# Miniprotein binders against q53ft3, part 71

Target 1, 195 residues: q53ft3
Amino acid sequence: MFGCLVAGRLVQTAAQQVAEDKFVFDLPDYESINHVVVFMLGTIPFPEGMGGSVYFSYPDSNGMPVWQLLGFVTNGKPSAIFKISGLKSGEGSQHPFGAMNIVRTPSVAQIGISVELLDSMAQQTPVGNAAVSSVDSFTQFTQKMLDNFYNFASSFAVSQAQMTPSPSEMFIPANVVLKWYENFQRRLAQNPLFW

## First folded at step 7 (miniprotein)

Design pbe4
Fold by ESMFold2-Fast, scan of step 7:
Structure pbe4 (fold): chain B 195 residues (1-195), chain A 93 residues (1-93)
Amino acid sequence: as target 1 above (195 residues)
Amino acid sequence: SVEDLLKQIEETLKKAEEATDPEELRKLLQEALELIEKLAEMTGDPELREEVEFLEYLIERALLLVERGKIERAERYIEFIEKYIELIERKLQ
């Protein structure tokens, strides 16, 4: 349902489903990551009244995960750019991943997506300065790249009937995602003003 | 024919996937690249030419990864290339 992109790394489209309403992406070597992009794949929407709360988790000094709310993705805003640099020393926020409190490797962080009611999401406040508020060259570049990817991937997406216990399912071949990513990088190398 | 050459490329990549020696892997990827270059010379369809150029790029990236000792990443490229060729073949049927 979701994709996760870090500049200079291969895009991830295979989130691990850890509960009916919860999905996780692993981020190795997270200390070298400044920004993360989270987006919805294809044309399969959230159920009416629902959206996705996006969390960032990193191991604290004791190796325990610390979850922080970064922001949201919704049918009306299916992609978001988050700045995760500087979030490593926080105490964390209230989060729905409490039952998944496990010790992780020191160099691996996670992006978590919790499917929640829009009303519940509206009452939550993201931590720190996670959402990118100002437009700089990197933000402009990443947003254009994401727009291109979303439009490209959507043209190939095929929705499937939803199956109980209820998560929506879609199939976007991994090769379509990799083709877009590498084609974009090739075009950018040929002409930095491609966008 | 285009279809015959695509099958030869697939066979070469399957051998590359099974290679355990980096030098053997490099030689098989180089062989695959040569076959793809021949495919590029014989294709007159603009859409297919674009797909073939992308295959050339992917093989070159896999070769670079092998040269840099990133064998696991090169193997993922080979898996992707195999699936990509299957999609091209499906379009041609």
Scores: ipSAE 0.000, ipTM 0.105, lowest interface PAE 16.6, mean pLDDT 67

Design pbf1
Fold by ESMFold2-Fast, scan of step 7:
Structure pbf1 (fold): chain B 195 residues (1-195), chain A 93 residues (1-93)
Amino acid sequence: as target 1 above (195 residues)
Amino acid sequence: SVEDLLKQIEETLKKAEEATDPEELRKLLQEALELIEKLAEMTGDPELRKEVERLERYIEFALKYVELGKIEYAELLIEYIERLIERIREKLQ
């Protein structure tokens, strides 16, 4: 249902469903990530009165996730850009005890999406500097990002016969990328504020 | 060399990413555009040249966002451009 994009990385379209209403994307090497884009994949909308609350978490010193609300995606606004660079663990030297011998936390963060009632979402306040949204028309930017993503992803496409078996690699079929592109274009054409 | 030019582009974009003044950001993006245009002229492979020309368009959009005061969007686009340049470098080698 959802996709997650980090600039320069392969798009993730296979969220792990951890509950009936909860989906998670893993973000390895999150300390190198400044922005994350979350979007709805298909033309299948949220049920009436529902939307998605978007959360970010990174592991604390004990490896436990700490979730922060970034913002929302809805049928009316099915994609959003979030700046997470201010929300993740910084250099230890920035704290008075940062120079002490402290075991570093693992480098895998997560994006979580919780399907919630719109009325419930309206009463929540996202962290102040995470959402990078504007009332300006973003059709041109969205179209270029979409073209860039499709062309970039397609440049790495290989036929089934050309694939070298690799148990550690996860592959997204080219037709999944194409379906995402078509669905995103269709939604954008229906509502330019979708972006 | 092409490799030296790629390093200059990467260095310029790193400075752009760290810029806090919109005017300085615009200047650095303009410099990056000029370097990418030189790279396109030095690229004989038609397919690779198309990829380099696409980077020119991305920088132009980053400049447009700076003009509109959408600095955070320009920063996001710069990060995307930086990763694409790394991929181009990998293909050249």
Scores: ipSAE 0.005, ipTM 0.189, lowest interface PAE 12.4, mean pLDDT 67

Design pbf2
Fold by ESMFold2-Fast, scan of step 7:
Structure pbf2 (fold): chain B 195 residues (1-195), chain A 93 residues (1-93)
Amino acid sequence: as target 1 above (195 residues)
Amino acid sequence: SVEDLLKQIEETLKKAEEATDPEELRKLLQEALELIEKLAEMTGDPELRKEVERLERYIEFALKYVELGKIEYAEELIELIERFIERIREKLQ
């Protein structure tokens, strides 16, 4: 039902279901992560009156999970971007994952999604400066990610005349990358949730 | 000025994009290369300078494609270079 995206990494769409109403994504090498996008896949909406509370967890100095509420996703707002780079030294918040036996792996953080009543979600306060969640924020993040990817990929471009023959290497024409970038940017401008 | 130089580069690349004669295209790409080399010389930021130097390499690739009769590949590179010039202008302003 959910997806999780970190710039420069493969998108995750297969959350681990740890309870009927709780889903988790693993974030290895979390020290290098600044922003995380959480979004709903377009095929299955929340039941009437329900939404998802989004939590971030990292191992503290004792290896124990520290869960913090980042924000929410709902049928009306099915995507959100969160800044997590400043949260790794904060104290944990109260959370619905407290009773769960979630095993920690060193250097792996988690995004948790708890399906809750909208009325219950309205009573909760996300940690400060983490929630920049809006369609506009998601669009801005995605455009920056696209630019970074395109610039990075293009920085390795070489002409056919300069290529060393190698049967094991794969090459992609620069114009194919450019066309993909333009098409994605155009579609994003028309509908930020087209994917 | 840097601004004048960027404008000259953009105008030269636009002419190159519209060129139908390979010799005219070669001449315009050579002019663009000279302007970009001047831009690199004027760029103090090491990271930005690397980006400008990548543009020099792209122009050189485009010139090579023109020599090989691969005009369509040269045109594709010109479009790429034009987009990078716009980004460099944003960083400088």
Scores: ipSAE 0.000, ipTM 0.066, lowest interface PAE 22.5, mean pLDDT 69

Design pbf3
Fold by ESMFold2-Fast, scan of step 7:
Structure pbf3 (fold): chain B 195 residues (1-195), chain A 93 residues (1-93)
Amino acid sequence: as target 1 above (195 residues)
Amino acid sequence: SVEDLLKQIEETLKKAEEATDPEELRKLLQEALELIEKLAEMTGDPELRKEVERLERYIEFALKYVELGKIEWAELFIEFIERMIEKIREKLQ
C-alpha cells in the first residue's frame, strides 16, 4: 500500500509488515540521503478516520534505533516529502580520506509507517518541520510520478552480472517495479472514482 | 564537447543547491535547462538522448516548484538530475 523513493535509487514498494498496523522500509547507506518521499500506491485508501504516521529511525552512537516522527500521509494527502539530512548522525563529520582501517557495521536506517486514528495523529508533533508541503492535486501528481518512477527506475536497471555485492545497499528487481506499475494502472482503470 | 557540457551542467546545479535566494535559484535552473537543451541537440545516441530529455523534464519540474514557493521539492528534483548526470557520465566512460 505504500511506496518509498530516494533520489537515484530504485523505488521500494514492498514494505515489510512488522505488526498488524506497522510497516517499514530499509534505507541502506542512509548517510547519503537528504530527502525521502513516502506515498500511497493509490490502490487502497485508509479506512475512514485513519491515516499513516511516518517515522524515521537511525542507529545512534550506542547502536540503538532512535525513532522520530516525520509527519503523516492520509487519504487527503497521500504523498509527502521529508527532509532527513538534519536528523541523522555523522553528517558532515567524515575525514577527507575516509575511514583508514576500521571495521564498521552497515549503515541502515528505516522509514516506519504506523496506521493510526486521525485524532491520535493530530495530537502528535513532528520533529523539526521535516514534512514539506507538496503537490495539491494528488491524482495528477500520482499519474505523473507513476510514469516517472517507472522510467527513472528502469534507467538504473542492471543485470545480475553487473551487480556489485554490498551489505549496506538494497536492490529491487526491475520486474517488481513493472509489476507495481501494471497493478496500479489496472486498479485505477477498475475504479476511476477511487480518487 | 559532451563532457564539457556535462561539467558545466554539474557546476550550475551545484550553484543552484547553494542558492539561498529563490530568484537566483530560478535563474540558475533556467541556465541549466539551456545547457541540457544544447546537450540534447549534440547527442546522436538515441538512448542517451532519451535520458537527456528526462533531465529536461526534471528541470522543468524544479522550475515549477520554485514558482510555487515549494523549494524543498525543487531541491529534490535537483538531486534527481545530479544522479542522472552521474549515470550519463558512467555510460560515456
Scores: ipSAE 0.000, ipTM 0.171, lowest interface PAE 16.3, mean pLDDT 67

Design pbf4
Fold by ESMFold2-Fast, scan of step 7:
Structure pbf4 (fold): chain B 195 residues (1-195), chain A 93 residues (1-93)
Amino acid sequence: as target 1 above (195 residues)
Amino acid sequence: SVEDLLKQIEETLKKAEEATDPEELRKLLQEALELIEKLAEMTGDPELRKEVERLERYIEFALKYVELGKIEYAELLIERIERYIERIREKLQ
């Protein structure tokens, strides 16, 4: 019923249904992800008075999932854009996936969708600034984010001689960032939703 | 075939994961890189080719870390590459 889009990756259209009202997408190598688009795929709407609460989960140091509310999708707003960069563990978010908690692999995050009453959604507070208002706003915001990220990342580039061993730290070659930036910018100019 | 190359890459990376000698690890990673380069040449879908090119970058980075004696980084990258290969296989099968 749902789709999930991440810049530079194949569109996911096959959510895993983990309960009657709960759906999950796996996001491997999630540390490279800044934005996620969640949308309703086909002509099958939510039942009247219902919508989808969108959650983001990543494994903590012990491999336990930490769930955070990002926002909502509804029949009236069947797509939403979320910024997941900078999200952290240890926040006091309540989530309906408590009984579904299991140890996860360290580099795999999840997008969870819980089908809930619209009245229940009105009482919930998404994490600050996660939602982006529209696809057009997302396109403009994403281009600015892309430019800012590339400039910021490249300003901290170091040679291999300056690298120190640390099994928990990740490093990305500057050339990979440049290639990603150029390819994504070209695709964004053509049609960012055609991944 | 694409499937044969993918299977060979998986087997080579599994051997790399089991390697205890840095020189053997380097050799296996170099073999994996050559197989992935062949896979990229055979991939006609631009989106899938992008995923294959990501694998190439990870292997190249792992080789650099082996050369620097940072085996832990190479091991982490091998794990990530194996996850990407599983994802690619799911989309092809």
Scores: ipSAE 0.000, ipTM 0.068, lowest interface PAE 22.5, mean pLDDT 69

Design pbg1
Fold by ESMFold2-Fast, scan of step 7:
Structure pbg1 (fold): chain B 195 residues (1-195), chain A 93 residues (1-93)
Amino acid sequence: as target 1 above (195 residues)
Amino acid sequence: SVEELLEYIELTLEYAERATDPERLERYLEFALKYIELLARMTGDPELRKEVEELRKLIEEALKLVEEGKIEEARELIKKIRELIERIREKLQ
């Protein structure tokens, strides 16, 4: 049902089913991993009203699992990219000799997927900023911003040159650029979720 | 105003560096170039205009590298462009 991709590694499409509603992928040598992509294979959707909560687990210095909620996948959003590089060192321990531990830390982490009710998922808060504002979301934002600029500037374009007997080119009034900048700043303040 | 636009250009280039898709990388660089053109039209300062023109040339070079499939060389250049922008912003403080 699910796939897991790490840059530079073979894609995994065979999750280990550990319960009727729980699936895991092993991530060996996780210390070299920066991003993980979790996605649905596209042929078998979630049951109506259900989705998948995505978790990341790594072993602490004592070998105990440390689970963190990264985000979600649903039929409407069947893939997600997560940055895990910043999560590997956050054990919550203030132990002054953490770097001096003589016991080897296991090198295998896990991605866990729990099939849950969408209403239940909406009540949960993922840790930090693990979910990456997708490249697509930023591209759409910048495209819309650029479109807004061109539409706004074009609406105020004045061709003074075309009023003369020998026009050379069109000109845009200087204040149109300032108005665009001010409108962009105002709109950005209204939509902080684009970042 | 000028500093704020430079911040937006730097942010756009940061996203360009993070792009895993060459087509997305190219689009981010094209957007950065449009912002540079806007910045050039906003300022009458001769020194700043010269620096903005240098930024334009470097972004155009990065676009050419992407078109040639030299993605890692393009990313290295983008890092240098971001350092130059930070230096310009420091001068404006």
Scores: ipSAE 0.000, ipTM 0.099, lowest interface PAE 15.8, mean pLDDT 67

Design pbg2
Fold by ESMFold2-Fast, scan of step 7:
Structure pbg2 (fold): chain B 195 residues (1-195), chain A 93 residues (1-93)
Amino acid sequence: as target 1 above (195 residues)
Amino acid sequence: SVEELLEYIELFLELAERATDPERLERYLEFALKYIELLARMTGDPELRKEVEELRKLIEEALKLVEEGKIEEARELIKKIRELIERIREKLQ
């Protein structure tokens, strides 16, 4: 029913169903993950008045799972990008030297999805700014896209005597712009978070 | 995208309307406000910027009503905000 995507990794579409209304995806090497995309497959919509609560869990120092609510997916909003950076063990510490721990056992984190009534979801509050990551990602995308365009195009710039009367100005062939656009679209289609 | 940001704002406002707990209602309004602020920074359209700024002010009024314990007035304002968002979405098509 659900899919889970991490930038640079293969998409997962086979959630483990652990209860009638609960589904789980495993996230190995979660310390390297900043964003997770959770989405509904187009085959089975939620019944009217229902949606999915999305949770993130990681093992604490004793190996016990710590679950945190990230946000929601619904028929009207069937995909969401969540920022899990800052929710990971060891990034912040409750004492000055917590982040100085050199050896950490890499563990498998999980994304959990609980199918719930919208009224029930309204009684829950997502942690921090996790749900804001979609907008942060769009802002990053825009800035990186502009930077990528300038850097790519400028790599073909020629400032020479042949460009009279202003030989010091850069002139970019139209085909360079088209090539950049094609490369960008191809990468975006393969991985929406490549940028 | 602009459309996806408006969908997020709408989702949080719908959850705010359904929330029976004032603390959760306040938190959903805060989430909606964050998305509105990001939409304001993202858009270059002057007309859309004015509409987004009006939405921001209305959400802040709703938050003030919640803080004052005027929950029913806040809910009524949220319904009006949702209608404005739907009008904005229609204009973008």
Scores: ipSAE 0.189, ipTM 0.644, lowest interface PAE 4.5, mean pLDDT 72
ESMFold2 (binder alone), alone request of step 8: mean pLDDT 84; pTM 0.828
ESMFold2-Fast, scan of step 9: ipSAE 0.000; ipTM 0.349

Design pbg3
Fold by ESMFold2-Fast, scan of step 7:
Structure pbg3 (fold): chain B 195 residues (1-195), chain A 93 residues (1-93)
Amino acid sequence: as target 1 above (195 residues)
Amino acid sequence: SVEKLLEWIELILEFAERATDPERLERYLEFALKYIELLARMTGDPELRKEVEELRKLIEEALKLVEEGKIEEARELIKKIRELIERIREKLQ
């Protein structure tokens, strides 16, 4: 139902369903992540009056998740960019010997999506300044997405001599992917909002 | 897709069962009804259309029970509706 994108990483489209109304993406090496993009997949919308609350979590020193509300995705706003770089902090880091006794925390964070009524979502307050609204930031993420997709697709490229027969599989020539990438990149450079 | 709409209807009905106030329960049932009506328009298979029509009637009955303040009877009917949806999904394989 949902996708999750981090600049410089492969897009995730297979959320883990942890409850009837809750979905999770794992984010390994979260210390290097500054922004995440959450978006809806397919053509089937949320039921009328419903949307998704987007949360970020990382494990504390006890291994318990520390969940923070980032914002929302809805039928009217099916994608959102969130800045998480300022949200990664643990308790105990402000004591006088914190720099001398650095507690190692696990490197895996999560994005959680909770499907909720819009009225309930309207009464919740996201953590300050998590949502990103600038066109420049979106353009940067779109370019990183293009780079990531092209690198991913190209990693499957093999010469025709090395192909193994697979009757159920469809193949796309690598040069077609390259042409699409170059055309999209050119169009994005000319008009970042052409999409 | 038919399967995706059935998944969304199941999710809505799960929310309906957990709803603590009658107004919220009524809204969930109304959402479920809208998706049932969409499913009915998409479906060309006569047998599936019959099952979708049965779902529509059951949800309308649940809404009537909520309007009459018969919340526990409505929840019991919602459970039956969910069982019917699971049966339909099994037939679709």
Scores: ipSAE 0.000, ipTM 0.216, lowest interface PAE 13.2, mean pLDDT 69

Design pbg4
Fold by ESMFold2-Fast, scan of step 7:
Structure pbg4 (fold): chain B 195 residues (1-195), chain A 93 residues (1-93)
Amino acid sequence: as target 1 above (195 residues)
Amino acid sequence: SVEELLEFIEYTLERAELATDPERLERYLEFALKYIELLARMTGDPELRKEVEELRKLIEEALKLVEEGKIEEARELIKKIRELIERIREKLQ
């Protein structure tokens, strides 16, 4: 239902269902992660009146999971970018000799998605800095999405006869759009940064 | 798509069937039912709509069995529901 993307890593599209309404992605080596993208695959929508609350979890010093609300995804807003680097408190007191001799075991964090009523979600407050969509990051993401879509769709339009004098009224067959969606998902699975 | 939604519902029912806690079993069935209701609204095919309505009734029957404490009977019904979903998916391919 959901996908999780971290820059430089393979996209995850197989969330583990841990409860009837709860899904989890594992994030190994989370200390190296600055941003995570959570999105709906587009094939299975939320039921009317429902959406997904997105949480981030990491183990505290006692090994207990600490869950923090990052934000939401809905049918109307099926993707969101979150900054998690500022939420990690795994840095202890630094000491020069300790830093040279410290051995650390890699930790696994999690992204959790809880399917909830939109009314309930509206009453929740995400951690203030987690849902960071810098204007630059959002613009870059949107532009890359549009460029990928346009380039793929246009490749089919060019291979077929028919050009109108008005570019704003150009017709693109629906099958080309469906093929682009399929190709985009395939490429994301192989290399999340291909676009 | 309809096919992917059916696959998701089937997977959810598999989780329900494997649930050891009756309360969790009930919640999985309720969750699956919500998606079956969504599927019913998405399809315009009369034949598929009848099959989806049958699935809805079977899920409601499984929920009733859980409410009555007949957990093993509910699990057996869930297995049959999953088989029906698989047959429906095969027809759609």
Scores: ipSAE 0.005, ipTM 0.433, lowest interface PAE 10.8, mean pLDDT 70

Design pbh1
Fold by ESMFold2-Fast, scan of step 7:
Structure pbh1 (fold): chain B 195 residues (1-195), chain A 93 residues (1-93)
Amino acid sequence: as target 1 above (195 residues)
Amino acid sequence: SVEDLLKQIEETLKKAEEATDPRELLELLKEAYELIFKLREMTGDPELRKEVEELRELFYEALELYEEGKIEEARELIKKIRELIERIREKLQ
């Protein structure tokens, strides 16, 4: 029911359910990630009076998760953009001589979504400046998100001759996606708040 | 739940009629559209699915007219969108 998007990466739409009310997305190589978008897929809404608290976790030096509240998604606000670059713990710069014998260990963080009562969510305080609020930052991120979406959608493009009939699937012509992308960019450049 | 959705659509349309700002009106109409889409999924009606798709395109056109500064044209299209939503609601009763 949720999706997770990182600029320059394939969108994730299959969260792992770890409890009745909790869902998780894995973020490999998280130290290269600056922004994450969490959104609802729109097919199944939250139950009445409920919403989703969005958390970010990264492994500490002992491999234990460190959870931080980023913000919220609700039926009324089904998507949110979060800046996570300032929330990561650094281990210091790679030293040239140290690299000679270093065995790479994967750096995997997680986005967690907890379905909670709206009243409970209203009492919680997200960490620092995780939510993107600047028009410039929002516009820049939106452009990268548009690029990612267009690249993702285009990766599924097939010619009419390559299509296999499938009554359960929907197909969108690549030209329609391109036209939408170009029109959206044009309008965004003139007025970032048009949508 | 069908009755609950119909009730929510009615309340949203009432708020839309009271809205004075075209942008606010369009946002309320989008909310009504989402509720109708949910209703369509619950009923499985293919005719309603077609009407929902037409409604989506009209919302987009109204927003573009508004952003182009064609406020009067946007208002006329918003009025048509409202009437279309009301017709869909009547058919579902």
Scores: ipSAE 0.000, ipTM 0.077, lowest interface PAE 20.2, mean pLDDT 65

Design pbh2
Fold by ESMFold2-Fast, scan of step 7:
Structure pbh2 (fold): chain B 195 residues (1-195), chain A 93 residues (1-93)
Amino acid sequence: as target 1 above (195 residues)
Amino acid sequence: SVEDLLKQIEETLKKAEEATDPRELLELLKEAFELIRKLYEMTGDPELRKEVEELRELFYEALELYEEGKIEEARELIKKIRELIERIREKLQ
């Protein structure tokens, strides 16, 4: 019913069913993961009035799983992108004296999906700001692209007074646009979820 | 003034060197970027203009390193940028 994608890894489409309403994906080497995409395969929709609560679990310092609510997927929003980098073991405040000697490197984390009533889900608050794709993905993409262009281009803007003695107007070199385009394409090729 | 902008850039980059949160580091780098742009617009001396151009290019390299995940290399380049700013500031005394 569900798929799970991590940049640079093979997509998982076979969740382990651990209860009638609960499904799990394993995430090995989770310390290297920044973003996880959870999506519905489109074959089997949720029953009317139902949706999926998405949870993230990592082993704590004792190896015990700690579950945190990331967000939701529904028939109306069948995919979501979650940022988990702030939820990993070792990301929190640590005492500098001997902490590294005791903490075991985590090997496997999990994504859990619980099928729940939409009314119940509406009353729950996800941890932090894990959900990235609450807005139309096209709108998010376009806004990020425009923000990147604005910030980059403005950093290389020159006033008319620097080129000619004509104040009050800005001039942007044409090559700045080309540099932005090349940089943006390079970043997408390296990590499609970099934004 | 140019001196005030150089001071603000130096203080922002010093905070960036000490930032442990990657998100805070990125926001400080963006702030420094905007200050460098404003500094570039204010320069009238050809030699100072040349040094501000070099500063701008180095800052672009630092941002590229950060975006590529080379955070330690970006921090080292930020130190070099701050040293260049100090040199430019001393010329304005």
Scores: ipSAE 0.000, ipTM 0.083, lowest interface PAE 20.1, mean pLDDT 64

Design pbh3
Fold by ESMFold2-Fast, scan of step 7:
Structure pbh3 (fold): chain B 195 residues (1-195), chain A 93 residues (1-93)
Amino acid sequence: as target 1 above (195 residues)
Amino acid sequence: SVEDLLKQIEETLKKAEEATDPEELYELLKEAFELIYKLREMTGDPELRKEVEELRELFYEALELYEEGKIEEARELIKKIRELIERIREKLQ
């Protein structure tokens, strides 16, 4: 029902259902993530009067999950962009040897979606620094995503001489990807909210 | 309708002018910006479409001023945008 997107990573469209009304996405190596996009796939809408509350969870110093409400998705607003930098455990530790700590365990954060009544959601307050409030930040995020996608796609480019026969596989000319990239960049410059 | 959207934009901008919190100002500007894009999508009249495009340009400038920390300049431009919207509504009536 839901999707989760992080710049430079494979989009996730298969949430883990952990309860009748609760879904989660895993975010490995979350310390490198600044923004997360949560969206509805558009195939199945919420029942009337229902929506999704979006939460972010990270392990604290004791290994216990800490959940924070980021915001909401609804049939009327089926996608949202959240800034999670600054919400991370240990992110505010700024000293010369912090990055040189050898005793580290990889951490996995989670995005959680809880299907709730709209009336209940209206009485909840998201953390103030989670929702993308800056057009500049959104533009930077989108530009990085564009660069990452183009670089990723280009890394698979092959000449016609290198192609092996594969009737089950479709190919898109690199020039088409470049044209899309340039068009999107132009549109973003004209209006950063055109998506 | 086009007139309903224009009225909604005007009301949103009036709230923006009264907002003392810069964060509230930004959220209201963003709402108005989204309404302008809907208005552009619905407008078929060439002359009105040109005026809507000018509004979009001014809204983008207001958002840029806010992002640069020039809050008072953004507020000044918001007042100008509201006056322009009032003028557009008068022409439609």
Scores: ipSAE 0.000, ipTM 0.083, lowest interface PAE 19.3, mean pLDDT 67

